# VHH binders against E3 ubiquitin-protein ligase RKP (RKP): the designs that were tried, part 11

Target 1, 188 residues: E3 ubiquitin-protein ligase RKP (RKP), of Arabidopsis thaliana (Mouse-ear cress) (q9siz8r82to269)
Amino acid sequence: KLHGDLDVSVSQREGISVVHHGVGPPIVGLEEFSICGDIRIVKPPLVLESLALFSSARANACIWKGKWMYEVALETSGIQQLGWATLACPFTDQKGVGDADDSYAFDGRRVSKWNKEAEPYGQSWVAGDVIGCCIDLNCDEIYFYRNGVSLGAAFTGIRKLGPGFGYYPAISLSQGERCELNFGAYPF

## First folded at step 3 (VHH)

Design r6 (framework vhh_8ghr_2)
Fold by ESMFold2-Fast, scan of step 3:
Structure r6 (fold): chain B 188 residues (1-188), chain A 121 residues (1-121)
Amino acid sequence: as target 1 above (188 residues)
Amino acid sequence: EVQLVESGGGLVQPGGSLRLSCAASGFTVSSDYEIGWVRRAPGKGEELVARISSYGGSTSYADSVKGRFTISADISKNTAYLQMNSLRVEDTAVYYCARGDLYEQGPLDYWGQGTLVTVSS
């Protein structure tokens, strides 16, 4: 979704920074260094499976201004925590997206939103569903969608970050869960 | 793997000076990446204090420290520095060294463990 200058290793559009240290133009994808646990790419580039009891990862794109959305196509229906995290969110074998105060997640298996603590939110999900994960830094809000239908505002008053800080698309998957990441979704 | 290790924190009197060091491994300081210093006092959020660009050594500072703090880098030692002069009680915080993308406005993506600076009268 992002088109960059071939002569630079970082592409920036207003409100999003993409870091790419490999060969070729910058592309939004999984930041492999961010992986905690064990995530296999089942089908390149972005069909993922967790091989550890609990695995987490961030995208290589940082959102620091504006309104942005990405989608997750569920290939399984078990525990997945999908949303947004800063780099200060710890990823461990027990903690992932939504388990710290600067990370925000939706989990449709437990029908909950997570920001350190769980609160009821959303709907049960099934394999084949597409979950939209939207962040709006103009009003500091996070929203989720299921198959294009809004589940309502999940989080308001999200932590406002200054220059040098931002939110990353981020996911946590229990063992055996699979999903496909899609960064082609645009702000409305 | 990328690692940042801070040192040089400690106790200092108001009006005094300290120099913080950030030893980097796994990447080249001020050649490929932007380096910043972020501080956090108990009960307060993060404040980006100072930043040095990999391009030509361009620097930027928070208004609270302009004229008192100077950020620099020694590429041969792969180390960044924060020279802190005219220290105030309000400068008491844990200071973190962080790496950023290639642009001054970009996010900081790797952080050190931090070093405590206490300014007391």
Scores: ipSAE 0.000, ipTM 0.300, lowest interface PAE 11.8, mean pLDDT 80

Design s1 (framework vhh_5c3l_4)
Fold by ESMFold2-Fast, scan of step 3:
Structure s1 (fold): chain B 188 residues (1-188), chain A 120 residues (1-120)
Amino acid sequence: as target 1 above (188 residues)
Amino acid sequence: QVQLQESGGGLVQPGGSLRLSCAASGFTFSSYDMSWVRQAPGKGLEVVSDISGSGSSTTYADSVKGRFTISRDNAKNTLYLQMNSLKPEDTAVYYCARDTLYYQGPFDYRGPGTQVTVSS
């Protein structure tokens, strides 16, 4: 290798900030430096498997205004906590997305929504399902979808952040769970 | 049923001007932010300009700032890009793109593109 420098680029549309390490246009993807636990990229760029008891990661995109959604295609049906987290949300080998008050998650294996505490929400999921994770900062609400069908408002009155802060797409996976992330690279 | 169709591309000399148009159908045009993106042969996509659904907010890539102007006519479901002081490095296929409302990433729909060639 002739050089080892990592280039960074920042793209800011109204309501979203993306940081991409590398050459080329800013692309929304997994922030590999955010990984807690052990996540293997089974198929680049975004087919993931947890190799640790509980693994968590964020995307490289910060949402601070507007309405945004990403999708998770489930390759397995076990415990996964999918949703949104601030940069300050702690990830450990026991805690992930939805385990602190600055994160929000849906878990279709346990049919629960998580914001520090669990409450019943949604439907049981199966391998092959596509879960939509939507945040609407115009209304301060978070919604989840299963195969394009709304599961209703999961969280209302979500925590308002100060200037310079935002929510990141974020996931937590139990050992052996696999999914594919989709940040809108394809027309739907 | 979303459709985007660009027009107005062509061959121009350096320093010249072109105006691109994009006809949109199959959705409520005024509810979506719209972008112009371009791709030179063998290179990645570059977001050139973005405009809010109401037309009140616009952004531009540093490479085109001061030379290009994005606008829209919501009554006609049409997006425009006025390109002035064109340079050879502006040679690319230009795409009209609908900004995503729901997904992370730049766009959920893109037109087939129109070729712009700047050459003497």
Scores: ipSAE 0.000, ipTM 0.129, lowest interface PAE 16.2, mean pLDDT 81

Design s2 (framework vhh_5c3l_4)
Fold by ESMFold2-Fast, scan of step 3:
Structure s2 (fold): chain B 188 residues (1-188), chain A 119 residues (1-119)
Amino acid sequence: as target 1 above (188 residues)
Amino acid sequence: QVQLQESGGGLVQPGGSLRLSCAASGFTFSDYYMSWVRQAPGKGLEVVSDISSGGSYTTYADSVKGRFTISRDNAKNTLYLQMNSLKPEDTAVYYCARDWEYQGPFDYRGPGTQVTVSS
């Protein structure tokens, strides 16, 4: 598993743009202005719980070239949709990551992958599992890992909306679900 | 409208077995994923096992995998949990729960059935 902040700022690497609002060094984390629903930070910086029936958020990092991965450590085993979304993907109280054609999600509770519609994919997950979410824009694929073991290619030929497009780490959690985000991951 | 009623709990020695049942009514049972959820004394809820609407996909918590088996009988509107090789750590109230997709998670639970594993 890949953990921790890189010594070299992620904002300086080709293929990733980090949006930060603070005056300090750019850090990949949760984009608070992206939150739809109600997400509580139960343990700073990145242990999260959904307090609304369905909550969604993006990271502050836009991936537009190359191969990148982040991890989600599950503290609960219920419905969570983990993956990638563009800025144009609508987040509402009923729609999240994987519910529109410009977003892609893995849900290990339902053992399914989501891109507007569900298809069987992956393995059931349990509390304590670490889910790796990988996007490879060199070959336009998305794939997931469970505890470091590949679940295979989930999506191929992923949608590109134009030259200004990019994908953000993105999550949707049903009420009461908890996870910890880790953005120290790099190509695996 | 939705009713879920568990049965089959009780006191058992370590290494013993129990079979839990859940009678469902008030909805089309065959349209829903169903779960067994438990709560041990002083702990939070743990999803133990899940089964798809048609029974073709099942999941298990790592703590019970290889020991518990979830199944369903859609003709009888009944969910089952076969629990083998029970451990003291399995002591909990066990709840039958109904899930649905993307309308928000709805875990309508029955009143629960107590399972106590004691030497």
Scores: ipSAE 0.000, ipTM 0.140, lowest interface PAE 16.5, mean pLDDT 80

Design s3 (framework vhh_5c3l_4)
Fold by ESMFold2-Fast, scan of step 3:
Structure s3 (fold): chain B 188 residues (1-188), chain A 120 residues (1-120)
Amino acid sequence: as target 1 above (188 residues)
Amino acid sequence: QVQLQESGGGLVQPGGSLRLSCAASGFTFSSYEMSWVRQAPGKGLEVVSDISTGGDYTTYADSVKGRFTISRDNAKNTLYLQMNSLKPEDTAVYYCAKELYSYQGPFDYRGPGTQVTVSS
C-alpha cells in the first residue's frame, strides 16, 4: 500500500530523520501532539501549567547519541516527574515519565528517582529551584542537578535502545504544578 | 487535524522550472522534519527531498540532486520545492509529507498532492 511504498523509500534514504548535531542549540520545544492530560502553555513555548490530575509531554527532540541536558525552572514545589522517555513510554491520566522501564525521572517532592519503581534519590525541592536533567549516552547514565549542583548519578546502565528509538526530554506534572522548560542550557 | 495543502503544479516543457509550496496547519510546523514525495503514473511513492526542522540539513534522491532545492519558512508554516531543469521523468503527483522529529520515523501525514506534468 501507500505506507508500504513509503517504508521502502524511507529504508533507502540517508540521514533524513536524524537528530541535528549543530554547534548551537537546535530549535527545541514542547511536542504539543505528545500531550496527555491538559497542559496550559502560560507563555509559549516554555512556561507550562498542568490543569489535569496528571499531565505529561515530550519535547520535539530525540537524543540517541552523546551527552545532552535541559533545565526545568520550578514555579511550584509539588509532584513533578522530570527526565527522559522514549516514544513507547505510555502517558495516561495517572502514569507518566518514570512509570515504565523506558523512562527515567526525578521527583524532588517525594525525593525519589523513578524507573518503573521509586527509589530514594536527590533532595527535596522548592519553588524557584532549577532542575537539570542530563543524559549521557556515551556511558549510559542519567544525572540530575539542583541549582547547578549535581545530585549524583541517578541511573546507570540505562535501557539500550534499538534502531528507530531515542530518549526525549519529558515531563509529568500533577494538577496545579507549573514550570518553565529550558532546552538551551547545554549547547550541542 | 494535521492539514497540508500543496500548490504550484502545472504543465511545463522539458527544461522548464516550477516552484511548489505547501501550507501547513494543525501542528507546530517548526518542530517537524518535512519531505516532498512523488508518485509517477503506475508507480510507487518516491521520496525526492527531506529537510530538517531548522533547514540545516537537506537530502535529495539521486534522480533530482542538483536540479531541485527544498526550503522552508517556519514563520509562514510553508515548505517549498524549487524544481529546475525539469525532465519528462519528473511527471508525477507531488505530496508534502510531515515526519516525526526522530532519527527514525515514518511519515505521519501527507497532503492531497499537486500534479506536475513535463511534456512537449
Scores: ipSAE 0.000, ipTM 0.090, lowest interface PAE 19.6, mean pLDDT 76

Design s4 (framework vhh_5c3l_4)
Fold by ESMFold2-Fast, scan of step 3:
Structure s4 (fold): chain B 188 residues (1-188), chain A 120 residues (1-120)
Amino acid sequence: as target 1 above (188 residues)
Amino acid sequence: QVQLQESGGGLVQPGGSLRLSCAASGFTFSNYDMSWVRQAPGKGLEVVSDISSSGGDTTYADSVKGRFTISRDNAKNTLYLQMNSLKPEDTAVYYCARDYLEHQGAFDYRGPGTQVTVSS
């Protein structure tokens, strides 16, 4: 249920809102207007590569209640900052997920967790690994998984800015890094 | 204007050595941690080595540990990377980068890069 929940009619659930600019069913994907840098889809639907030195993006799904997870299948093992960000997190050519108060990331290349500053966390990753990015707003915690094995709570006491706050799946990739985002299967 | 300019790249045979230099200007070099990062053809960006602002702390990627040495001369505003026992796998564009104090692998400036090719 966790990583499939973001792309199955999720706009109608309590705790998640999906932005959709068409007349068909809502689909969780990359929010094009969030992209900083240059991210290309190398294989549909969501095998991505950063063509800029540092690229960042949010998904089009806003989580504001409940427990949600998405997965990232690593095609390369270099610097990637994977996790969750609010709209307040600035994305620039040098700053991405984990670089602001309302932004939380795991980087398995440097074995670190990020919320403005780095702290040791997790395990080194390799190409072929699947990283789970979980947010639990019932207890205000963020967890990461490597190939289905929990790495433990990364962050507790997740920041809340008041009414209207929400967290988006968010990624930052250094140049040449490739991954596949997995929000589950969506009916046609 | 902040500028970082690499030099010292080139073509070298396996087992050879190269010394890369990075000339920094437009900022107080001694206040910043610095990194060497590289990108091989068709691969992602790899942080090769980091050095603290004082030069007292260094880190290395496992792929280069024992072969590469990072150093700096704060009086000359210059960063160095001594590369020994070069392998074909070390073929990449090498970038000099200025680090954030609290972010591993995040850079606010980098140079245009210098090509290192290890080939027989």
Scores: ipSAE 0.000, ipTM 0.126, lowest interface PAE 17.6, mean pLDDT 80

Design s5 (framework vhh_5c3l_4)
Fold by ESMFold2-Fast, scan of step 3:
Structure s5 (fold): chain B 188 residues (1-188), chain A 120 residues (1-120)
Amino acid sequence: as target 1 above (188 residues)
Amino acid sequence: QVQLQESGGGLVQPGGSLRLSCAASGFTFDSYAMSWVRQAPGKGLEVVSDISGSGEYTTYADSVKGRFTISRDNAKNTLYLQMNSLKPEDTAVYYCARESTWYQGPMDYRGPGTQVTVSS
């Protein structure tokens, strides 16, 4: 049952479906009902802090065709797992982005990529860095960038999903970690 | 049993220096990233600095960058925080903490803390 007082709208472009809450224009942002753990919005709309030991969330945008990128400006440099997850990916107090095979993450604190298992990838990050999270469903690849410099293909052979089923920008943050999300760079 | 024990706290005047140490036992020390975390009166926990298991990678909170240096001696199972140019706002209880690799399974462990007071 979907009864409630929140207005929900869906805006769809080729390859992207955006679900937004409220009465304004459709805006890509954080999906509040996806939050597991405790994420505080430090500065609206998208400066976030984890208040729980491990917190996860998805954006309200589903990418099912084409290329899309979002950016994460790191305000802290500890453990953050940044990338892409399906709607079916479980977020719990113990599992987040990259912990299941239907999610993909980069963690620059540990210099690792995650798809259920960890493998070395990328570069160490510092506070002030901007991490680009790119998914290319034309090539079935996921790439990460550090301050505009490509770190190379992180994942290849990413499964394409049909309309209404896709990958969401998704993040997991350890306690005290802060970042700013930027969803303005899609599609490209 | 994981144990972390801090030492080196105390009273210091603004502009002074202190070196904190943390003795670790009960786990393979070089397999874990380690942090210094502080809590000032009436404030939440702040991660001040952390260091990779190898010691190759370090991070610092903007509030302490350029003033504090984290290091570790894996042969001695000891973590250090060198604090220079101390300010009154650095007054806090400082905790040595072990970072979990995934925040599932074993909990992050902290020591009992050591008090640092910066006043004239």
Scores: ipSAE 0.000, ipTM 0.127, lowest interface PAE 17.5, mean pLDDT 80

Design s6 (framework vhh_5c3l_4)
Fold by ESMFold2-Fast, scan of step 3:
Structure s6 (fold): chain B 188 residues (1-188), chain A 120 residues (1-120)
Amino acid sequence: as target 1 above (188 residues)
Amino acid sequence: QVQLQESGGGLVQPGGSLRLSCAASGFTFSTYDMSWVRQAPGKGLEVVSDINSGGGSTTYADSVKGRFTISRDNAKNTLYLQMNSLKPEDTAVYYCARDSYFEQGPYDYRGPGTQVTVSS
């Protein structure tokens, strides 16, 4: 897509680097070594469920330039923090995406945006909603969408990173929450 | 104006039970994770139990696991702590606390507390 949406076929484009795992074409997916807590793929390719009190993970795609987006289809409506994080963002049983100044999250259960501190943002979500997570490094902004409708700029002036670093699609899920990640395997 | 008000504390003998309640007002209770936190005489604050906004996820300190049960009624804006098999070591002021998001430590609001004394 013209706006640089994540694509499962991408190995390298300017602004995105995908870690190639296994045999065959490189695909954007869950980085299993990033998992904190207990996240299971309950339905291939990327329907996920948290089995721990609070679980977090990153994708295997590093965004360092340009405008990129991924989607999350919600199968449950509870606490989920969806967005972007660097490799330095701490993942623990209490801390996830949006807890550090180098991570940014939207949580539609609590109608809040997260960058260390909560601020009101967005709309309440329900099971069946599709949440778009967009990062624009040309403007240093992050946007979220609900069912294709923009919720407005969530974060402006996002933290600039040094050479060789970038932001990763990242999620945190409370126990029993379930969602499907879409990195461009299917049309939006 | 956020308000949290605990009730249900008192004097109880070892092995006894108490049920604490916390009435919440001034905010949308159903959107916040809540905790029970206690402070024994001369000690720091100890997080006793956490419950998520929907009530489906709970945690407990090792010291109370198996004896205490946290629950909530979002329709009544009320948080509960059922305390069974009470020990002298459970003697403390118990606070209802509204979790600041992503914070293990300080809460953005807490109630004035209710005294629980376990003695023979």
Scores: ipSAE 0.000, ipTM 0.090, lowest interface PAE 19.7, mean pLDDT 81

Design t1 (framework vhh_ozoralizumab_d1)
Fold by ESMFold2-Fast, scan of step 3:
Structure t1 (fold): chain B 188 residues (1-188), chain A 120 residues (1-120)
Amino acid sequence: as target 1 above (188 residues)
Amino acid sequence: EVQLVESGGGLVQPGGSLRLSCAASGFTFSSYDMYWVRQAPGKGLEWVSEISGSGSSTKYPDSVKGRFTISRDNAKNTLYLQMNSLRPEDTAVYYCARDTLYYEGPFDYRGQGTLVTVSS
């Protein structure tokens, strides 16, 4: 006659409400069909290198509420634009994360934050640094960390727009730049 | 079976008001944040409002802030959107959407939608 109700549970972590239905932790990785340019996995699962002049990619997780963070361990110190982009953000051989108004990036080589236009922000980075990329949709803010130390709020009043509505972890790397992505098993 | 059924759309004059409803079934309604989103002809989805599972927190974009009010009745499994001072640019199909696991995209279990036309 009837199937039973869906079993659901709710977890709150650092102000984040996560609803799940009988599944284990999600596996967050690189969305290979999002790649523009040429990004190779140098060392599984997520040590990446750009082989094109400028390459961009999104993760396979869409963030549209709560507070979320991922980390990027830099293996090189050149131009990398790290942060958040909607599905609609255009990736080209000259444009990536932070080059359109629906994306936000930190670039420690040029010591700049990018949302269509560059503004001074943050600190110079070096190979071996770990960059934290945080989006807080409770406050509508994006901020970055260098080796666990906050660089302050980078962007406030961030937009919630369709198509895509939410934000994906997203990266852009100039030729020869390498990094390792760390999404964790759960948000922090 | 998860179901969301929107109603309350129609033709209204500029400056008028409409109240949209969304009847939810097949899940524990109070455990989910809920959203209203809209799609104007030939355009993508636009976020219109959100409300926490308890109803204690609401958010709006500047385009509708002060004109639209989201609310919910968890005892009746119903979501509402009160739309005042309607403008021609509010013309769209309005969808009720349930929050989902973050890795699955922005929404799941979106309803069939209800058309709102603001015109003479």
Scores: ipSAE 0.005, ipTM 0.321, lowest interface PAE 10.7, mean pLDDT 79

Design t2 (framework vhh_ozoralizumab_d1)
Fold by ESMFold2-Fast, scan of step 3:
Structure t2 (fold): chain B 188 residues (1-188), chain A 120 residues (1-120)
Amino acid sequence: as target 1 above (188 residues)
Amino acid sequence: EVQLVESGGGLVQPGGSLRLSCAASGFTFSSYDMYWVRQAPGKGLEWVSEISGSGSSTKYPDSVKGRFTISRDNAKNTLYLQMNSLRPEDTAVYYCARDTLYYHGPFDYRGQGTLVTVSS
């Protein structure tokens, strides 16, 4: 009786599965069980702050087909690794999104894209910027945007996943970094 | 760790039959609902069948209802899919999948898959 007893509900549309708890409409938010480190919601709905040296989390939305985007409004400009991760991506006190093969991140503090290794990509970011994180599983590509302006393809030929697996919006924040997540974006 | 290993796929002519098997290990098999899902070339994931942990409840989409039968042997930790009256549109890689205990989408584990080709 495990998952039924946990009152878990899954809302599914082609290409996205959203897992939520309780009664009411599905809400995309942080997956509590994914949090490594210490992430606090400092202002509802999703203004977050890292209280640990390095904190990581996934959203409760699994993307397995199509083209999807979410946004991150930066309240601070320090080290943040923003993008996409599978369930297999290890989150530790030193490793997060973009530090393993099954994750992809943009880091505007170090002006780098991360997929296990760092490569130059993008632009320096500042507090107040809105970073768009886009995955296109029709083309197997990941793109980032800064204030609505495309930074170009960050990753091409991203790892294909089989049935039952997908990519999750995922973030990693160094201590004191603060951002607001917005999951209201639709397919382009 | 959790492992799911499918077998029984192959080439079969239209109207033929195949039985797929999935050997499960690394978890309490009888505590989980199990699924068969498939992916045809160039297409997305399609749900094919589900069975409750006890085996007392089964569900099918209309596309396979009456042709496919899911079953399980909890003593042997094995899931089966009996496929009858196969059609060219049944051509796909078939995956054994375990239902999620935690908040990770419809399936938290799947196997490597077994290819079923239905061709004249």
Scores: ipSAE 0.000, ipTM 0.096, lowest interface PAE 19.3, mean pLDDT 80

Design t3 (framework vhh_ozoralizumab_d1)
Fold by ESMFold2-Fast, scan of step 3:
Structure t3 (fold): chain B 188 residues (1-188), chain A 120 residues (1-120)
Amino acid sequence: as target 1 above (188 residues)
Amino acid sequence: EVQLVESGGGLVQPGGSLRLSCAASGFTFSSYDMYWVRQAPGKGLEWVSEISGSGSSTKYPDSVKGRFTISRDNAKNTLYLQMNSLRPEDTAVYYCARDTLYWRGPFDYRGQGTLVTVSS
């Protein structure tokens, strides 16, 4: 119902485009059509749990210019891959954020950054931690934060697909992992 | 060459029991957490059980907790699933799977599977 649907609203601010169903100002949230696997909303709007072995989703916000951040409050400490992906990144029962060259993730369970392959990065995380996921398209860099403390630049020279490219907040969760998404960095 | 070969599936009546085995080769078996996962006809993959490399920690979803028991014999490179009090909804292909700290999900290799049918 996105195609030609009169209930679809689009708001564009410099550097971000949001697609929202409904009336009123656009709200950044989970893009339900992007979900691969089985993600349950445990507490509305954005406390999520993976019920499948490996589940992935994108937000409904496309970032194509500027510096933007979202946060993930961890309710469990297991495998989660948190970061940024284009629409070209495949989500399958074994592939998620960080598994293609156009996606970038931090995994604090394995203390690694993912862009097709793992490299050491960051710190071990625990339940209760808040992970910041920042993209800076002015210098083509991605940064992560743990409880407001920078972990340093994770990725530099991030991949572009040419004119019209964009990155979406994106997450992948192993079975039983829970988190709360916070898009307060994208007010509309 | 990593290989996982499941066996022990078959037809069983409701309330019956069955023991699945998985023979692992091509890697240091005791260094990896192992999983049993299943896929019912027309459904996606469902996690059934998990065991740590040492065998000291096991996990189960509520759907099988108390009925299924995962175990391993590291000297024989073999993973087991003891299934008791089987129900028609347990009908599925059961897969043995390996997890690794170097992979991005709960497992990176899966065997060919063994069919379990629970029917009168």
Scores: ipSAE 0.000, ipTM 0.186, lowest interface PAE 15.4, mean pLDDT 81

Design t4 (framework vhh_ozoralizumab_d1)
Fold by ESMFold2-Fast, scan of step 3:
Structure t4 (fold): chain B 188 residues (1-188), chain A 120 residues (1-120)
Amino acid sequence: as target 1 above (188 residues)
Amino acid sequence: EVQLVESGGGLVQPGGSLRLSCAASGFTFSSYDMYWVRQAPGKGLEWVSEISGSGSSTKYPDSVKGRFTISRDNAKNTLYLQMNSLRPEDTAVYYCARDTSYYKGPFDYRGQGTLVTVSS
């Protein structure tokens, strides 16, 4: 969604909890206290660049029921691990989204899906691609899309969480990688 | 068993020079791109330099470009970092690291590090 504007509005749906400061309507965005490494907003609201070797962050939205999707517009084609993570997923200088059993990621640079271990999945990506990251908790599945084309189910039988827990949109970027996050697109 | 052993660190005054070495073993050294990365006290890891397996291409961040030079000797399985015009902010533990497209994250191995202190 590189048309010079960004729609970050999220529909109010049961199964989504958004943490905000209590002023104005809830807005889905980057949870600044989740950042591990060094992520800078290079173009507001949500064009991001990693300035550390490996940086990770979560959105401020917790998905605990239903089906939801967010999009990532790639401004670079290097290593990015895009998907979903619980609050308990460790973010370190070597570990990010897809590196623990409670997180799931697609990496189009290595053409792999990550859930602690890598397996082949998807297609190579290039700068300018839009990656859709979809979670369906009614079916316990995670799907990815490239420019609106489904890459198939990446993960089935994803880990079920107890009451009060959920999955967050989450990203990990190698140094120099850039992307734009869009929280509000639903396939319908 | 993959091993990377850094050496050459020490105390140096601002404006001085040091050359770091990394002795690699347990893998085909010339088949891997290699990195120097550093960690300053209280900071995360920072990429310092990169060199291709053949040695034909190198990359540097702006913070060290023009001051640091990475090189390798594939016959000796050794990676080097020549550091000139050292600044107090270059104080860090320096690590030799190997990267591969199959590893999760930016490297699949790094050594134990060598400390560089830039102080008067």
Scores: ipSAE 0.000, ipTM 0.273, lowest interface PAE 12.7, mean pLDDT 83

